# VH-VL binders against Poly(ADP-ribose) glycohydrolase 2 (parg-2), part 6

Target 1, 213 residues: Poly(ADP-ribose) glycohydrolase 2 (parg-2), of Caenorhabditis elegans (q9n5l4r222to434)
Amino acid sequence: ENWKLRETNLLPDVQVFDKMSIEETALCTQIDFANKRLGGGVLKGGAVQEEIRFMMCPEMMVAILLNDVTQDLEAISIVGAYVFSSYTGYSNTLKWAKITPKHSAQNNNSFRDQFGRLQTETVAIDAVRNAGTPLECLLNQLTTEKLTREVRKAAIGFLSAGDGFSKIPVVSGWWGCGAFRGNKPLKFLIQVIACGISDRPLQFCTFGDTELA

## First folded at step 25 (VH-VL)

Design i04 (from j02 with heavy chain N35H, light chain S92D)
Fold by OpenDDE, fold request of step 26:
Structure i04 (fold): chain C 213 residues (1-213), chain A 122 residues (1-122), chain B 108 residues (1-108)
Amino acid sequence: as target 1 above (213 residues)
Amino acid sequence: QVQLVQSGSELKKPGASVKISCKASGYTFSSYAMHWVRQAPGQGLESMGWINTNTGNPTYAQGFTGRFVFSMDTSVSTAYLQISSLKAEDTAIYYCARHYDHDSYGWPFDYWGQGTLVTVSS
Amino acid sequence: EIVLTQSPATLSLSPGERATLSCRASQSVWYYLAWYQQKPGQAPRLLIYDASNRYFGIPARFSGSGSGTDFTLTISSLEPEDFAVYYCQQYDDSPPYTFGQGTKLEIK
C-alpha cells in the first residue's frame, strides 16, 4: 500500500514510438513482458518478447535460477545485461543474427557505472493471463481487483529502479496484450498511471499500433 | 456466445463403435485446442488427449491409444471422438473442452461440452 | 507424469462455513493450476486458473492460492449451491493435462 503514499503526477511525460523497439534503447528501464515463471518459454523454444530478450542477453537467465513464481507485488530487476546477438522477426518468424548497432546500444562501455555495470535495466513484470471469451477477458480486466493488481504491478516495476536510474525513462509497450489477451488501450493507460506514480517518463513502443495509444 | 454442443447419448454393445461429435460455435475454432475428457460412473475426470485444431494432429494420453481416434472437420467447427471395439469399461460420460492455444504453456479448459453418455452393455 | 493429489477426499460442512481444499502436485507446476466445480449431471465449470486468477463470473467467495506443489481452493462462506465435487488440474506439463482425483464437498 506504500505506493499510495507517494506524491504522484498522473500526467507523466509520454512519448509514443511506432517503429522503435524496447531493445533499441539504452540508459533506461526496459520492461520485460514477463511470465510469472521468469523467462517464460525461453528454454522451450519460445520466441516472444521475454524469450527474445533473454536470448539476446543470456546472462539474464541467471535470474531464472534465482526466482520462483513471481508474486503479485513483486518485480524483478536485472541491471547491466550485455547483448550478444541481434534478431529479426517475431514468434514463428524469429531469426537470429550477429550483433547490430540497432539492438546493442546498451553495450556502450561509456554507460558503465561505478560498479562496472551497464546502466540499462530490465524490469520483469508479469501480466495477468486472460481466459474466456474476448468480452469475458475484457470485463475481468476492468474489475477493481484486476485493475488494482495490474496498476500495482506496473508501479512496483517502475519504482524498482536502483541507484542512478531516478527520473530515467521507462521503455515499454503492449504489456500482456499478446498471448495473454490483455486489452491494449487499458494496458497503455495502466502503464501511464504507473509512470505517474513512479514519477518517470514513459517511452511507449506501439510497433505500428499507435492509433490504439 | 461460446458453445460446445455434443451429440446425444449412445447405447452400444461390446465390440461396436461409436462416434461422438462436439460442435463449436461462437469463436474461432482453430484458435483453441480441443480436449477430450472421460468420466466413468462415480469416478473423476480423466484426460484422454487433445487435437490441434490448426494441424489436425491428435495426441493421445496413456491408456487411450489404439481404439480412440480424435478427428475434426474445420468446415463445421466440429471435433470428433471415435471409439472402436467398445468394452464395458468404456461406459462413461465423455466431454469435449477447449483451451487457448497461443502460448508456450498451457491454459485451463474454459468451456466444456455438455457431455455424452456412452453406455456399453450386452 | 505429474500426479495431483487432492485432500480431503470428502469435506462435510454447513452453509456459511469456510471451506479449504488442497491440491498437491508430485512436482512443481509453477502457477499452472486450475480448479473446477462439477455438480451432478453437469459438466465441470472453471473456477480458478493460474492458481489464483478467478474466472469471469465466479463469485468472490472463491479464491485460489499457492504455487509450485501446494495449492489451495478456499470458499470463504459456503452457499448451498457450492456443494459439489471440486477438481484441480495442472497444465504445466505438455498436454494432455492431468486432474486430481477430486474433493467432494457435501452438506454436514
Scores: ipSAE 0.914, ipTM 0.957, lowest interface PAE 0.4, mean pLDDT 94
Fold by ESMFold2, fold request of step 26:
Structure i04 (fold): chain C 213 residues (1-213), chain A 122 residues (1-122), chain B 108 residues (1-108)
Amino acid sequence: as target 1 above (213 residues)
Amino acid sequence: QVQLVQSGSELKKPGASVKISCKASGYTFSSYAMHWVRQAPGQGLESMGWINTNTGNPTYAQGFTGRFVFSMDTSVSTAYLQISSLKAEDTAIYYCARHYDHDSYGWPFDYWGQGTLVTVSS
Amino acid sequence: EIVLTQSPATLSLSPGERATLSCRASQSVWYYLAWYQQKPGQAPRLLIYDASNRYFGIPARFSGSGSGTDFTLTISSLEPEDFAVYYCQQYDDSPPYTFGQGTKLEIK
């Protein structure tokens, strides 16, 4: 399928990927589209992006037990989690699968840092949930208050890595654009700005939505 | 825009029945569950339960499992609350309210009906 | 069942003053807590959801905070139109979602 590279103005490098999923990457910061309660519905049978990631990497479930509700200026970083499984399907069609090469690439021992940790970071950032009519939802997201909150949340998450991650790409996608009803162009721009603030390259996975490209 | 329009006030005798309607407009009816809330005179809000607008399956709060029936007609985007064997203590304002029904998480009630006063007196 | 206890039951203040309303849950509801305003003869109106998220069209003087069991609604500078009854609501589990008993905010 067609992958595209996009560069923008004075901001860091931005690369846009049509067919790649976030959890297929290595040597990067993978963005977990989190609930303020880490893990979302993973213990309740949920099966969207965050829940799938936690099922693939059971070590991340320990973070559920250790964390309070995430506040607006907080993000949660998990470094070095090992991938034990793959999946097929999504949401109510989700099925376990044996680990595949596209997911096991993250487990390469040559990617370990000076502390012996796999140099793959998962950063959990929660988006605002947007209630109301479609118009009210869009207009609320455009307020200075909500824009500032979203930019700061993403920037704090993107800055969470240790010294070894400063130029490692942030791999993200439609953060908060599903059930939380985020506006796709807006959430993309928020993340571009956050990557500019954090001086990190952005690798953006559109999950088949090529209008942005 | 989004509206939940309830049927008008009712004056009933004990032992009678009443059926309150809540007609939804301005949104996709099946995207939101319909909740029923009771408010007795001078009292606070009491959750009665809800109906799943995709399946038609009702869920009743404790204390509302007998004489109270939730139903709907999707062809006219309308939810119903039926109360049988009315008692004086059923005198209250009854509200319908919607909440977003998309995932396993709870959502707040963003739109409410105007309320229907049911008065039960001998 | 999760019980929400609001305090105070009545709060008497003047326009321009700061109002602080509390809601305490009998067990953690994480952040699944909303605040509603109800004026006489009207249906409740959503103000704040997910503990601190202001609903569209709600003035900036309304803010929410807290998580777990303790939540606060703050009105930074009261306007005459803000005198009403305020309810908190939890929606952590499946319905039915429960309400607090209300706090009446009245003009002093």
Scores: ipSAE 0.155, ipTM 0.654, lowest interface PAE 4.9, mean pLDDT 76
Fold by ESMFold2, look of step 25:
Structure i04 (fold): chain C 213 residues (1-213), chain A 122 residues (1-122), chain B 108 residues (1-108)
Amino acid sequence: as target 1 above (213 residues)
Amino acid sequence: QVQLVQSGSELKKPGASVKISCKASGYTFSSYAMHWVRQAPGQGLESMGWINTNTGNPTYAQGFTGRFVFSMDTSVSTAYLQISSLKAEDTAIYYCARHYDHDSYGWPFDYWGQGTLVTVSS
Amino acid sequence: EIVLTQSPATLSLSPGERATLSCRASQSVWYYLAWYQQKPGQAPRLLIYDASNRYFGIPARFSGSGSGTDFTLTISSLEPEDFAVYYCQQYDDSPPYTFGQGTKLEIK
């Protein structure tokens, strides 16, 4: 996992989406904004991005049983999970819903690979949580140590699927920018760099944030 | 710059009461829960509990239910610890400390007050 | 309640040496573990959080490791200002968050 030895692409193909959720995509690598504890609070009733994804695709909950706390140079790849349900609401208002077309796109049998797996990957990468004042959070994220850690984590995650996914876009968004207090422009740039390292196109979901778009 | 400034040292008789203040500045008060931590002379740190700065709801650790009351005044970004019916064993340094209160997960205490020494003697 | 046990109680070392401090939890706290330094007459100072994440402004000689129940704070080369008491703290679930009893790092 010496990602620093790879030649970087000059600039990857980047597409930015304002109104699409990552889990609404197919034939792609979907980025799970993970806790170091895979599944986050899904076993404790948490109901944000990672937890919702695991509840929609219960096959992914098996990974919780197989994993310890994720280390800095690790990413978890889950290929071929089937979407069994949709949802409404967030957090304490989250409700199960019957599957909808927007959430079932990845269940298309024509997307199955030579091993019968649906060719949609979910890659869990954890961001650093940033304590301190807003300025301290930003300055810490700009240190060589933290930048290197975040670039390495994203690059490892973006490379994990091998040849079957090497030309398929990475679909991501504001990785670590919510409760973990990541700086949005910086986390976007980190992911662009990681896509350059991995030679993969990036589809970036802004979730309504106009600052980047 | 973030700062938690506590009220000054107190010398009290047994049976009296004391109200320690912790004035926060340099951040959005409601974004961080306020914890109280006791350190008796020569002893380690004891969590006393916390107050939710959004709702004003206090939570007390075991052993701190009763004579200890957490409160706050949002208009001046200040948390308070009141100790009634003071006993000699209440002699300690009392710290306020904040933790980021944004999700369902715990966060470390990134900023602490300077501490308030309460001495209870006859 | 989750009990944190620190060892050793006292660690006597010289400047330039490597210090290794242990914190053991009575049940898994996953990675929700912080380390604080306290010098006499001062409030505790956050060093490491989330087991291994160095807080802003903390020198690189401080590092943390571990997960679950076993955690370690390492100071790679002791400086004179590092002789103090060190506390671990868990924050796995809702408050109250508990502290270890402390390890005193003293000059030999």
Scores: ipSAE 0.279, ipTM 0.687, lowest interface PAE 3.8, mean pLDDT 78
Fold by OpenDDE, fold request of step 26:
Structure i04 (fold): chain C 213 residues (1-213), chain A 122 residues (1-122), chain B 108 residues (1-108)
Amino acid sequence: as target 1 above (213 residues)
Amino acid sequence: QVQLVQSGSELKKPGASVKISCKASGYTFSSYAMHWVRQAPGQGLESMGWINTNTGNPTYAQGFTGRFVFSMDTSVSTAYLQISSLKAEDTAIYYCARHYDHDSYGWPFDYWGQGTLVTVSS
Amino acid sequence: EIVLTQSPATLSLSPGERATLSCRASQSVWYYLAWYQQKPGQAPRLLIYDASNRYFGIPARFSGSGSGTDFTLTISSLEPEDFAVYYCQQYDDSPPYTFGQGTKLEIK
């Protein structure tokens, strides 16, 4: 599919949330800030967004067994994962807790499709990892090659569910902006563009950094 | 500008010890682990180990235990390699190199010191 | 320990030619592979990381490909300054990571 040929509005509806996390949502596409090795460090004690998401929904780990290194034009869609645990903290402060309504919105049985799957999708898209100085990282991200790669990656991810997901929200955040050292404003814009291409509204979780969006 | 500046060349006799330094500048020292790489004359690159710049904990590769000691001084953003009981076989260029250390993932060595030649000769 | 084997040991080519260097891992390293260039009297320079991610400032003629156990560094059209020794490195295993034995790219 050639996304360049799509007749879409590049200005999608964008909602910015300061205190909402991606995993608090349901009946939408939740973005997994993925490693090219799906699941990242989930089996090695990692505790960032992807690892937390997979640990919340252990069924997702089956996808790890089914996938090799993610390609540049590839996104991984996981539908119907059940949340078994809640958590507090992040990274080295991560603590697991009993499941709470806060993180289990997607577990609603009324959301099951004809196949019995919960109609919440997780889409794993890997961002480019940036090595070098902060300036080198930024400049690298601004190259035509890298911009194109990231826009395509996001677009493919946001289109992964097909045309039937038009107008269904994409819930995302600072994709690739943590350990991967991506630029927050740039990644925000890239995802806005991708949502425009996919004709989907964007719900963007800033986790307290709303001013950067 | 990021720089790793190593101490100068050393000429030592067998049995002596040497301590080479790698001074980091232009970045937050504790954000990157420091690795040491040995290169014997006409040979390839050999990883010696690394030091955690947050904890100071060294990790040594196989073959580099005992006589090799990694240390650091955070106050001057400097990593050190000490080699004791020097042997002729220790004659090599020693490099320090950094890798990003804020996650559980591996990273390449994006910046290197200029290298320090250690010559062990009787 | 993961062993990286590079081939060929020496590659003799002329400016303008295409160079293909191989690096094979004893076990899968996923995409955690880097390529370095080293010129005489200099420290190694990072060219490619994550198998195919070109480091900033590296000319477009350098490209990396592969995953798992087989990796390739390609120089589409050799420049005189490209003649050097090239090393691959894996960083999937726990540090201190490991290097290949190197490929010497020399002028024919």
Scores: ipSAE 0.914, ipTM 0.956, lowest interface PAE 0.4, mean pLDDT 94

Design i04 (from j02 with heavy chain N35H, light chain S92D)
Fold by ESMFold2, fold request of step 26:
Structure i04 (fold): chain C 213 residues (1-213), chain A 122 residues (1-122), chain B 108 residues (1-108)
Amino acid sequence: as target 1 above (213 residues)
Amino acid sequence: QVQLVQSGSELKKPGASVKISCKASGYTFSSYAMHWVRQAPGQGLESMGWINTNTGNPTYAQGFTGRFVFSMDTSVSTAYLQISSLKAEDTAIYYCARHYDHDSYGWPFDYWGQGTLVTVSS
Amino acid sequence: EIVLTQSPATLSLSPGERATLSCRASQSVWYYLAWYQQKPGQAPRLLIYDASNRYFGIPARFSGSGSGTDFTLTISSLEPEDFAVYYCQQYDDSPPYTFGQGTKLEIK
């Protein structure tokens, strides 16, 4: 049976950004489009969103060693990582670059909390990988089972900042919409709902896709 | 609708050769790698290797680097398995199966051919 | 080479019972594991992939769990059509992907 998106009476603040990447932000919860194996292919030469983030912030690689495969109701929060480098390119064109102001906004020491940690959180949430034909992928994503899993995953990740961070935005984008074959409009709406559940503002980076409804 | 249709069963004598076809339809042929899987009578499934449907380059599993040749004809979306110098031990059902070829990680086999029985005797 | 060992080799149960099938890998395959069902004279069909994701069109009584080296397929209440051979497959390593030896689920 088709599961329809339920309209709620509680709508989060949503801002959409066309030309900004998630890693250019500070004082926020940055969403890592994670593999269930944290870090994805960063140790094997992968070079997409998660891998680039872990290469820029090598302190996050410690989490690879401490974590097993992420379960459906789990999200991994990494607070206070420092940016040591910048990059150019993507995937096979990716290259190291000297750190730039664009990528070092989160390194501001005035953003440290009472425990000395930088007040930037990276939350890793994994999406479902979708096998089958394009139609089977879409229909399966619309089942109550898969919709519920994706909403719960995102909500759990968005809640990891605690109640004292309700004004700090969640910065996300096309979670699971690349190689994992997630439907872009659907994944956007799932994250809007999750931000409504967690009472967090959403800053959404379209990465050049201007068809967002 | 996605279909993988294999050629019919073969009865062969030792020393002969056979060429099994697997015709794909209902999807973009180059988006999915094509695997070959052997199942001897009463035995389990054994991966033989795969062919990259974009480049035509085959990769063979250990033990299949000789008499077994993978090929394809993109113009008719068909993959082929050729077995030369047939032995009695080659008696098995041979399946083709596809997997999504898009990222650096593996994907399951979502569609299979119906299988082709090759019997080698006498 | 990653070796998958399934247990038990044969599982004899009646319709309505719960079936639990095990698959153990010789090294971690993380979550890259699928389960297939094969009935006599038929090609295998995909049931579960990525350890726990049910493939489109597969009945809800089929579920998968586990990660790393130990994986389980569960059929919550057996139907007559569920008596078949079940294979696990890993796809963490580069092709060719390996299969377990199979578990035959038969009527007691």
Scores: ipSAE 0.134, ipTM 0.655, lowest interface PAE 5.0, mean pLDDT 76
Fold by OpenDDE, look of step 25:
Structure i04 (fold): chain C 213 residues (1-213), chain A 122 residues (1-122), chain B 108 residues (1-108)
Amino acid sequence: as target 1 above (213 residues)
Amino acid sequence: QVQLVQSGSELKKPGASVKISCKASGYTFSSYAMHWVRQAPGQGLESMGWINTNTGNPTYAQGFTGRFVFSMDTSVSTAYLQISSLKAEDTAIYYCARHYDHDSYGWPFDYWGQGTLVTVSS
Amino acid sequence: EIVLTQSPATLSLSPGERATLSCRASQSVWYYLAWYQQKPGQAPRLLIYDASNRYFGIPARFSGSGSGTDFTLTISSLEPEDFAVYYCQQYDDSPPYTFGQGTKLEIK
């Protein structure tokens, strides 16, 4: 809540990538577009961003056993998960693939910390799901309550970095903008604000959607 | 604006059949599943089942198999409920309601039809 | 099948009072719970979804809370138009989604 007391915040360094995906980065904080139920539908045939991440890194599924419904002021940090496999496609076209150099950079043993953990953090933050018409969804997101909730959620997630993760980039994208029907420009701005609050650079992946970049 | 407009009230005799329509407008019909909910006089809401508006595949709740048939016509964005061999206990208000069908965990019913009263009386 | 049990069956209150309605699930539904309001002669209206997310256009006096098996709908200060029947619904399980039996909120 301290951010509300600030008159000004520094604008974070923001880099936009149209060809890079979140899961191909290393030595950073990767954002998981999470369900309130951590892991989402990974065990029920889900095949979007969160489920793909958990399928690539099965060790993350241990966190599912340790977590209940995520609270509004809660973010979940998973450090050191190993990437076992890659993928092609998305959603209904998703297919398993053998691990590739594209996703194996974060598996580099030379980057392990004093505890033997890979220095890659995945932070799960759940977005609000929007019901109704497209207009109703947008207007819902623009309420003070929902804006505050989303900014707070992102800020908490981006501030939750453990030792060794201070000042390193946050790698994110269209958080909650798929099935949850979030507004892309708004979610981008919210995350910029959150990075400003957290004093962390933002690497934003558009996943080929360059119209908004 | 989104609207679900149902057909008018029906008065039928036992053994007869009735077909209720639910016409959708203001949105992409195939993006939302259509559910049917029954409410007997003075009673609560009872889910009857739903129809996949992409495939046309119906799913019936327990107790609503056999005499109840869900169908649709995508060309007119309309869902149908047909009840055959009507009984007095079928007297109720029947609602159609849409369900956003893009999440594995489901969504609430954000829009409802106005309801159709079916009265079965000898 | 997940069974939802609402309590109380009937709640008698006056305008301006606080109303608390409960919905209990026979098993965990996580946060996949909705609340509906139904007035006589009308279709149900969505109030709250995902346990605590107020649907657009719903007054701030309506709030939802809970997770797992125990959920609550709260009306902070009752307005005359709030007297109706309220239903909870879970949509965690496979369709068809089940409703509670309803709570009638009536004017004292």
Scores: ipSAE 0.887, ipTM 0.937, lowest interface PAE 0.5, mean pLDDT 94

